# VHH binders against Protein BPS1, chloroplastic (BPS1), part 27

Target 1, 306 residues: Protein BPS1, chloroplastic (BPS1), of Arabidopsis thaliana (Mouse-ear cress) (q9lmm6)
Amino acid sequence: ASSISKLVPKEKSDILTVSWMKQAMESLCETHNGIKTLITDLELPVSDWEDKWVDVYLDISVKLLDLCNAFSSELTRLNQGHLLLQFALHNLEANSPQNLSKAQSSLDSWKQHIVSKNPRIENCRAILSSLVQTLNLPKVKNSAKGKVLMRALYGVKVKTLYISGVFAAAFSGSSQNLMYLTVSNELPWAQSFMEVQNTMNAEIKNIFLSDGLTVLKELEAVASGVKKLYPAIQQGSIDPISLQPLKDSVTELSNGIDLVSKEVDCFFKILLSGRDTLLENLRSMGASTLQATSPKKAAGKNYRGF
Short names: E, the ipSAE of ESMFold2; O, the ipSAE of OpenDDE; V2, 0.75 times the mean of E and O plus 0.25 times the DockQ between their complexes.

## First folded at step 17 (VHH; framework vhh_surovatamig_d1)

Design v1 (from r2 with E57Y V61A D62A Y108S; at its last look DockQ between E and O 0.68; V2 from the best seeds 0.00; counts 0 for: pae O 7.5 > 2, framework grips)
Fold by ESMFold2, look of step 17:
Structure v1 (fold): chain B 306 residues (1-306), chain A 119 residues (1-119)
Amino acid sequence: as target 1 above (306 residues)
Amino acid sequence: EVQLVESGGGLVQPGGSLRLSCAASGFTFSSYWMSWVRQAPGKGLEWVATIKQDGSYKDYAASVKGRFTISRDNAKKSLYLQMNSLRAEDTAVYYCARGPDWSGWFDSRGQGTLVTVSS
């Protein structure tokens, strides 16, 4: 939980940057990998899990995979827009009236592309709402190890839901996707989370009050650079040295999108690996005469596999 | 349904050549601008070349101009990319893409063919 404080950057202007999104996703990858280590350290194999824990884990994991696919879809959409920027820069450097007309057309298309809605991102609200509906700290009886695991999983879910909500808000351009998650004071990390949430939500709401084309800072920097070049395009002549700031911002955006995409793919793989491992363990249990090590867990359990 | 199938990728040494092909189906091929775009592993899309419907106009990214030649055969519904003097930085998945104009923008693309340039 102490890694959650690192989500708040030193400068408020770094909130909703693509660089911050990369770091937030890295943090999620570390957090989810930590669950694997915890299960090993607790010596709590899946055979000792209550059926309800297994069912909840499987439902949550598929919904998180759907969120990752939505985020990857949006990042891919933004990356396709980079072709329009590359072509525009190509023609701005050629700097003839015909080339400037082509560049203007490509930049106009780019603006339309980045403001278009992605249906998969629009659907993230429903997925997040479903996950919030099941956000609770499970009661664990007769297992000190199970209690530790369920508390850790609850914290991981809270962190993942909050970060995913911020991503969904940023990609959709709607502050309505921001969440306020309440957690019990019983948990030692609760104060840190509430401080992060309050700090982040306050600044994110301020960013949504701006009148920019997008709330993603690197994307808005490109949009601003495009806007500044428009008068020279209309005049029919571009000073080549005046293009360098736009070129730099396009490169920064492209590199940032690549890095976030890599981390989203990493997170997807971590979720998928954990889900596949659980399902394989359940299949092995279903194929043997052993149903569980606990009498309570063994009675009436219906094992399901692929 | 629109289908674009790339072929001709592979492993080649620096300085070598490859010819990529793209077979098109499910649309009137001669009515569209066609492009090659590429994606290096872990990187974003990069525009490579574009060709007009009748082949009368071609444009290339600065990084490939003089080394690559785009062409099309409307009777065979095929797009081609002749790649000469290959360099390590040309390593990428190459996509055949259909678009409405010269911009390299596409509304459809294939699954791509991998080109690896190394010794």
Scores: ipSAE 0.277, ipTM 0.723, lowest interface PAE 4.3, mean pLDDT 82
Fold by OpenDDE, look of step 17:
Structure v1 (fold): chain B 306 residues (1-306), chain A 119 residues (1-119)
Amino acid sequence: as target 1 above (306 residues)
Amino acid sequence: EVQLVESGGGLVQPGGSLRLSCAASGFTFSSYWMSWVRQAPGKGLEWVATIKQDGSYKDYAASVKGRFTISRDNAKKSLYLQMNSLRAEDTAVYYCARGPDWSGWFDSRGQGTLVTVSS
């Protein structure tokens, strides 16, 4: 419950900032690491897992990996745009008519680049929808530990879906990716989550109603800075001092994107590692079963939790 | 398919020199401006240098001007970056990039080669 509330920034204006995105993704990393720890603490080896638990984990993990890849691709795309900005700034600093012309062209290209759609991001909706379709709290009847695990996985799924939806919405510039999840009332954190979701979604929707080029604040700052410089560029003279705000914005965006990228990569690795560990354990179990059918007393391989 | 393959990265001491190479394929190399860009750890992409199709024009970022030299061999479809007087801050993955085009667009880059400048 406490982890969900942390998604709400102290300032509403911090929503859909790169800093917030970093923190949100970092939180996911922590959450997913936490679930691994929980599995270990529960002393619930994979051999004791019901097939449905395994299926749930494997299905979710693959789809989340796809989302991560989409996010990573968009961040890379944004970084590509950053190169255009750098080139533009370089030419603006030269402040010759020829350089200014080049700068303007580069900025125009950047603008076009930024408004272009990323098919991977567009596909996030389908992935998210698929995950939501299976967003249920599995009933576990015969395992107290299993029940705890399923509840935890459900919580992780809810949190991950919501954050991923926000990311997808932010990157696509479309509020259609924004999730309105319904959480089981059986869970003590359900109400808190709903409140957080409602609060955040309301604010996010307001941001989408703005007349900006993008909903990402740092990216919008760059766009605004560029817009402000256009008249001077067209006049053929740039005051070097006037470039500083854009330089700062570009730097801030770049740094922020990098930080978010790192967290997305971290999350990807966590997911991949978890999946691989599970698959390895399953393989080992299969091998042991084959060996156990061989008369030699298969020493019970303690399958360590992942 | 456009392919750019960087090479020549490695560990070098401060003040040292390194030469990076990029092998291009899948397009008419001589028809394009080419560039080097880099990404330092924890930082975003940074433009480093650009060279015109015929090599008659070269441009550099302020951070590398006077130390780095970009060159190309159109016959070999190769781009080069001679890096002299290397500094710790030059530590980065270096990418060969196609562009800018007329609009200033960088439309493709390689996988990069790591340059580490450390004592």
Scores: ipSAE 0.016, ipTM 0.284, lowest interface PAE 7.5, mean pLDDT 86
ESMFold2 (binder alone), look of step 17: mean pLDDT 87; pTM 0.880

Design v2 (from r2 with V61A D62A S103T Y108S; at its last look DockQ between E and O 0.65; V2 from the best seeds 0.00; counts 0 for: pae E 2.9 > 2, framework grips)
Fold by OpenDDE, look of step 17:
Structure v2 (fold): chain B 306 residues (1-306), chain A 119 residues (1-119)
Amino acid sequence: as target 1 above (306 residues)
Amino acid sequence: EVQLVESGGGLVQPGGSLRLSCAASGFTFSSYWMSWVRQAPGKGLEWVATIKQDGSEKDYAASVKGRFTISRDNAKKSLYLQMNSLRAEDTAVYYCARGPDWTGWFDSRGQGTLVTVSS
């Protein structure tokens, strides 16, 4: 519950900032690592897992990996745009007619780049929809530990879906990816989540109603800065002092993108590691079953829990 | 397919020198401006240097001007970056990039080569 509440920034204006995105993704990393720890603490070896538990984990994890790849691709795309900005700034600083022309061309290219769609991001909707469709709290019978695990996984799924939806919406510039999840009221944190979701989604919607080029604040700041410089560029003279705001914005965006990218990569690795561990455990179980059917003494393979 | 393969990265002491190379294939190398860009740990991509098709024009970022020299061999389809007086802040993955084009776009880059400047 406390983890979900942390998604709401202190300032509403911090929503859809790269800083917020970093924190949100970091929170996902922590959450997913926490599940691993929980599994360990519960002492639930994979051999004791019901098939449905395994299926849920494998299904969720692969789709989340796809989302991560999409996000990473967009961040890379944005980073490529950053080079255009840097080159533009360099030419603007030179402040010759020829350099200004080059700068303008670069900025125009950047604008076009930013408004272009990323097919991987567009595909996020399908992935998210698929995950939402299977968003249920599984009923676990005859396993108290299993029940705890399923509740935890459900919570993680809800949190991950919501944050991923926000990311997808932000990167696509479309609110269609924004999730309105319904959480089981059996869970003590359900109400809190719903409140958070409602609050955040309301603000996010307001941002989407703005006349900006993008909904990402730092990216919009750059766009705004660029827009402000165009008259001077066209006039053939730029005050060097006037470049500083854009420089700052470009730097902030770049740094932010890098930080978010690192967290996305971290999340990717966490997911991949989890899958690999589970698959390895399953493989080992299969091998043990085959060996048990062979008269040789089944050496007790210590199934290390997730 | 456009291919750019960087080489020559490594560990170097501050004040040292290093020469990076880029092998280009899959396009008419001599028809394009070429550039070096870099990414330091925890930082975004940074433009470093650009060279005209015939090598007659060169441009550098302020951070490397006077220390780095970009060059090319069109016959060998190769791009080079001579780095002198290296600093800790030059530590980065260095990428060979095609461009800028007439619009100022960098449309392709290699996998990069790591340059570490450390005592």
Scores: ipSAE 0.222, ipTM 0.674, lowest interface PAE 1.8, mean pLDDT 88
Fold by ESMFold2, look of step 17:
Structure v2 (fold): chain B 306 residues (1-306), chain A 119 residues (1-119)
Amino acid sequence: as target 1 above (306 residues)
Amino acid sequence: EVQLVESGGGLVQPGGSLRLSCAASGFTFSSYWMSWVRQAPGKGLEWVATIKQDGSEKDYAASVKGRFTISRDNAKKSLYLQMNSLRAEDTAVYYCARGPDWTGWFDSRGQGTLVTVSS
């Protein structure tokens, strides 16, 4: 469970930054890639899986792909909003009354854009709730390797659900997506996870109690810079040096969104590849089971895992 | 169905020139502000230039002003970007985008055309 403790930043003010979100997504990528390694190390090809193990894997993967699509949709929406910021900065630098009026209009549109609801993010609550309702550690009989795999998949599901809940809460601006997961105390990492969850949820709720426009720190930094400039815009004169902090925060936000987007895309590809491999194995296994009367165990090299 | 098709991209050496075209269909082209936006590899969207419905007003990002010229031909339903004195920093996918006003905001864009500027 050492990867879960890495989610807690040294400074609690770094929670809900795009840097933290990038690191959280990297951690999910590492965790999901680790399942492939585990399957190989256990020498447990998909052909040896019980149907309920396949069902667990499929339930996790398809819903996670839907979450990734929702997160990518929101990141794309934020990215398009940068055009409004770029146009506003262009006109603030020109600094004529006509240009300042155009800049104000563009900044007003940006604020409206940022706070508007993304229907795909709003749907994340249903997806996450569905995953929580099926969050259980299945009992595995007659297979020590199956027990290890199911415990690992359970841990992956818990971690992914929690991180996805934090992302959904941050993107929606609502703590209703924030998860309070209860995990099986049979597992050695359970106490560590519960402490991480309690610590992070407490700080995230404090951020939601703030009077800011948004809970994403880099986005709020831009919003604050815009707010500070409004009096000067209304008075018709902008000191060009006063513009630099806003320019810096816009650049930081843009770079951060690019990095998180790349990691979400990477995670999507890991999930899709793993799911495609499982479905191909199931199609081949279905054909082969029509003729077999005894199971044939296989080494890991005749199967491509997630 | 709104359709915007960019063309004219390619590999160009620094200091060179290139002319991008965009063919529009499926909407009243002359009723919209049109823009060029670009996206460098691994980066977000960057506004490049915008032109009013009748072509009477044009605006450019500071990074391209004096080097790029936006134009339109409403009879041919076409948007153009003449790009001169190209730099490595201009390397990007260039998108033709339609919008309601001067902001560079768009409700539709094409698939883009790749411009690569390198020695």
Scores: ipSAE 0.434, ipTM 0.798, lowest interface PAE 2.9, mean pLDDT 82
ESMFold2 (binder alone), look of step 17: mean pLDDT 85; pTM 0.869

Design v3 (from r2 with G99A; at its last look DockQ between E and O 0.83; V2 from the best seeds 0.00; counts 0 for: pae E 3.4 > 2)
Fold by OpenDDE, look of step 17:
Structure v3 (fold): chain B 306 residues (1-306), chain A 119 residues (1-119)
Amino acid sequence: as target 1 above (306 residues)
Amino acid sequence: EVQLVESGGGLVQPGGSLRLSCAASGFTFSSYWMSWVRQAPGKGLEWVATIKQDGSEKDYVDSVKGRFTISRDNAKKSLYLQMNSLRAEDTAVYYCARAPDWSGWFDYRGQGTLVTVSS
């Protein structure tokens, strides 16, 4: 419950900032690492897992990897746009008619780049929808540990799905990716989550209603800065002092994107590692079963670790 | 398929020199502007240098002016970056990038080569 509440920034204006995105993704990393720890603590070997548990984990993990890849691709795309901005600033600083022309061209290219759609981000909707369709709390019979595991996985799925939806919405510039999840009321954190979701989504929707090139605040700041400079560029003279706000905005955006990228990469690695560990355990089990059918006493290596 | 393969990175002391190379394939190299970009640890992507198709025009980020030289050999489909007087702040992964124009935009980049400047 406490982890979910952390998604709500102290200031509403911090929603859909790169800083918030970083924190949100970092939170996912922590959450997913936590689930691994839980699995270990439960001392529930994969051999004792029901097939449905394995399926749940594998299904979630692969789709989340796809989402991570999409997010990473968008962040990379944004970074590429950053180069246009850098080049523009470089030419603006030179402040010759020729350089200003180059700068304008670069800025125009940047605008076009920013408004272009990323097909990987567009595909996030399908992935998210698929995850929502399978958003259920599995019933676990005759396994207290299994019940704990499934509840944990469900919680992780809900949190991850919601945050991923926000990311997809932010990157696509479309609120269609924004999730309104229904969480099982059997869970003690369900009410808290619903409150957070409602609060966050209300604010996010307001942001989407605003006039702007993008819903990402730092990116919008850059866009605004560029817009402010266009008249001067067209007039053929720029005050160097007037460039500073744009420089600052560009730097802030770049730094923020980098931080978010790192967290997304971290999340990707966590997911991949977890998946690989599970698959390895399954393979080992299969091999042991094959060996057990051979009369030699297969010393059952209890592979405990996710 | 467009391919850009960087080489020449390594460890160098401050004040040292390195020459980076990029081998291009899968496109008409001579028809494109080419650029070097870099990414320092913990920092975003940074534009470094751009060169015109025929090499007649070059541009550099201010921090490398006078120290770095971009060049190309269209016959060899190769891009080069001579880096002199290297500084710690030059530590980064350097990428060869295909630029369709002089705007600093690129549509393809290589895998990069690591340059580490350290005493």
Scores: ipSAE 0.115, ipTM 0.622, lowest interface PAE 2.5, mean pLDDT 88
Fold by ESMFold2, look of step 17:
Structure v3 (fold): chain B 306 residues (1-306), chain A 119 residues (1-119)
Amino acid sequence: as target 1 above (306 residues)
Amino acid sequence: EVQLVESGGGLVQPGGSLRLSCAASGFTFSSYWMSWVRQAPGKGLEWVATIKQDGSEKDYVDSVKGRFTISRDNAKKSLYLQMNSLRAEDTAVYYCARAPDWSGWFDYRGQGTLVTVSS
């Protein structure tokens, strides 16, 4: 709730920056780690979970791991394109006619590379749609602690779905991937979330209306710098001072991609660790329950599912 | 199936030397430019050096010029990187990469070999 409102940057131009993406992913990492703290504070170990709570957790975590893999794939693709920029800059500094021709070829290839479709990102919409179709606030009948946990998981799912939708839109270059989530009005944070979503989506759609090559600010800065250099390349001579802005923007982009990649990897590890721990506890609980179960108590066993 | 297998990485002190090798198979090695690309922990890929099909043209990123030498042996289908005067910032996984041209792009790379430069 209050944490989600911090996703709206002070400057509207900071929306869809790689810096914002890093901060958003950090926020997701904190939110998902917070579930562990909540479970501890509620004194609600996995051994006390109903099967339907387990099903909710497993559904969320598997889909989110798939999203992380897609996002990492795109970040890797952009990073490989960085080699074309490095080689182009190397040749622009040499500034001979042959070097300028090589640089122009590398820059042309880079432009084609960054606009090409990544099939892993194209598949994100299906994953997100699957998560939206199961977005509901489950009713918990027999546990006050379980009700608190399920409401928390619902909030985590909403936040993660929205942020992941923004990532998918940014990486795909399509505003059709933006999430327009409706959340239960029973929750105290629901109005705040709807306000954040409306504010962010309005600005993101404005960015998609721009005539840029991409919607990511740092990547567009490089593209703009490349475009501004083409007349000088055609004239056969590069003023070294005119090259420095492009060099700076390429460095900023590379550093930003590294930081987002680190946070996506961190998020992946948090999800994987949580999932592995749950599955390991279920295996141990199942084995222990079978050994302790009376023959006459087959129905309603300790590990009953929903 | 294109295969590129790097070897020769290891731990070395600053100022030391290492020679990396790459064994190529599954394609006509002599028809392609070859490159070395490296990745420091937590960082993106960095182009290091490129060599033309016949070895007549070599190019290096400025930070390694005078210290690293790229070479190839087309008869043995092998690519090499002689690394001298190693520095801590050279610590990275080094990849052998097949390049279709001089552009810094690659279409295949190996699994990489780790070079660690520390005291």
Scores: ipSAE 0.389, ipTM 0.781, lowest interface PAE 3.4, mean pLDDT 83
ESMFold2 (binder alone), look of step 17: mean pLDDT 86; pTM 0.874

Design v4 (from r2 with S35H D62A; at its last read DockQ between E and O 0.75; V2 from the best seeds 0.00; counts 0 for: pae E 2.003 > 2)
Fold by ESMFold2, look of step 17:
Structure v4 (fold): chain B 306 residues (1-306), chain A 119 residues (1-119)
Amino acid sequence: as target 1 above (306 residues)
Amino acid sequence: EVQLVESGGGLVQPGGSLRLSCAASGFTFSSYWMHWVRQAPGKGLEWVATIKQDGSEKDYVASVKGRFTISRDNAKKSLYLQMNSLRAEDTAVYYCARGPDWSGWFDYRGQGTLVTVSS
């Protein structure tokens, strides 16, 4: 389906926001839960095509768990940066020369912190590249159920790869992670996906060309508020009314990071649960198949030789 | 091996008191500023209190000032937080953290101790 089209926000200013990132993760959660339902509904009577789709699903989900760990690492890093902002605001409210000096030091450290690189995010490119190199629609013979499943898994992989690439680009602050995926024309959703990708990539590239300190909108709002306050900090006196815009942007950023972190954790748990459920189904199906084909044991023999 | 171990958390009614402790090992405790930071369920880290290496300077977030007291014993390599007049919004996991300065920034924290304030 064309569910990814819902990710294009109504306003261009909503691209690369933590609000959008929350929505994108929710969409991935829905998509991956949908695959679990499809696997259940298809019921797997034929062993040969089970191996094909099982291997595809397991390969995707392992690499996605690694991506989730990288994203959570970055969100944790940004969350620790909130301590510097909280301490700075504490001292700006106290508004004495000593307090303003401490606040300036904390704000300078915060700016340095948000532009520093996270090695786990830098490694996302390798994970994504590996997934892209295996992006193909397998041909399935003599199985209508297998064909449906393979097409669904392909769509899941495409959607997840694109969204994860946008996350990696946003967190790294580098357009190098922004992907352009080419998909099979055979699928009814392919044109819609390509249109969404073109729209999103164009806006994202415009954001990367801007002169801002960061590409995440809520972080840039805080940075802008800090920049507006620097002259007053240097003069040694802060008008209390002038602090409120910065306080509001810090609160918005903090709340947004909390929400994205929760959704990334939720997505991680859905991936892990989906793997566990599939592996349990395979054990049960294998045991049932073995019992159905196994000769029945002859009637009762007891050990009494102890 | 740097190690910070918190203890003293638990369930307390509003208005009650708790004393948190943190045992430090594997580093020169007296060379660091020490902090308490907390994390409410589903929320990010919040700076609570800071104490200088020699104990001569202390600072608190406004919401706990007058209710919480940070202290340290460098001979015992221990950090403390006395929490009085506890409120529901104080419910969080409390972390002991070390850092280079007054800013609440840390390079190591413990595993935390849960404080729940509920009637």
Scores: ipSAE 0.584, ipTM 0.859, lowest interface PAE 1.9, mean pLDDT 82
Fold by OpenDDE, last read:
Structure v4 (fold): chain B 306 residues (1-306), chain A 119 residues (1-119)
Amino acid sequence: as target 1 above (306 residues)
Amino acid sequence: EVQLVESGGGLVQPGGSLRLSCAASGFTFSSYWMHWVRQAPGKGLEWVATIKQDGSEKDYVASVKGRFTISRDNAKKSLYLQMNSLRAEDTAVYYCARGPDWSGWFDYRGQGTLVTVSS
């Protein structure tokens, strides 16, 4: 419950920042690592898992890997756009008519690049929808430990799904990816989550109503900085001092993208490792069953012939 | 199919030199701007150098200017980066990239070659 409340930034203006995104993804890493710890603490070996539990884990984890890949692809795309900004700034600093023309072309290309759609991000909606459709708390019979595990997995799914929805909405520039999840009232943290979701989504919707090029704050700052420089570029003279705000914004964006990328990679590795461990355990179980069914070689009674 | 294959990376000491090569295939090499970009560990992509189609224009990021030289051989469909006076901060995966115009945009890049500068 306490982990969900941490998703709300202290300042509303920090929503949909690269800083918030980093923290949110970091929180997911911690949450998913916590599940591994929980499994260990419960002393519930995979051999004792119901097939349904295994299926739930495998289904969720593979879809989350796909989401991670989509997010990574968008971060890579943004990073590629950063090269245009670097090149533009380089030419703006040179401040010759030809260099300014090149810079303008770079900036125009950057704008076009930023507004272009990423098919992998667009596909996130389908993945998210699929996850929502299976967002139920399984009934566990005759296993107290199993009940604890399933509740934990449900909570993790809710948290991950919500954050992933925010990421998908932010990266796509569409509020359609924003999730409004319904959590069972039987869970003690349900009310808290709903409040957080309502608060966050209200602010996110307000951001989407803005006339910006993008909803990411740092990216919008770059866009705004670029817009402010266009008149000077067109006039053929740029004051070097006037470039500093754009330089700062570009640097902040780049650094933020790097940090978010690292956390997404971390999350990907955690998910992959979890799947690998589960699958390895399942394989080992199969091997043990085959050994048990190997007929004891009947000790050939050496009938010494008479 | 468009292909860019980088080579020449390796381990070098500070102050050392390396020459990177990029072999291009599957497109009209002489019709494109070419770029070198690099990615240091844990960092984003950085532009390094650019060369015009005919080689008449070359440009470099400030940190490598005077140390690196970009060149091309259109007959061999090859791009080169001579790196001299290498520094630890030059450690990165270096990519050859195809640029359709003078904007610095690239639409294709290779798999990269690792350059490690360490003592």
Scores: ipSAE 0.767, ipTM 0.918, lowest interface PAE 0.7, mean pLDDT 91
ESMFold2 (binder alone), look of step 17: mean pLDDT 89; pTM 0.902
OpenDDE, look of step 17: ipSAE 0.450; ipTM 0.784
ESMFold2, fold request of step 23: ipSAE 0.560, 0.448, 0.575; ipTM 0.854, 0.804, 0.857
ESMFold2 (binder alone), fold request of step 23: mean pLDDT 90, 90, 90; pTM 0.909, 0.907, 0.908
OpenDDE, fold request of step 23: ipSAE 0.762, 0.735, 0.757; ipTM 0.916, 0.907, 0.913
ESMFold2, last read: ipSAE 0.544, 0.521, 0.565; ipTM 0.847, 0.837, 0.853
ESMFold2 (binder alone), last read: mean pLDDT 90, 90, 90; pTM 0.910, 0.907, 0.909
OpenDDE, last read: ipSAE 0.735, 0.735; ipTM 0.905, 0.907

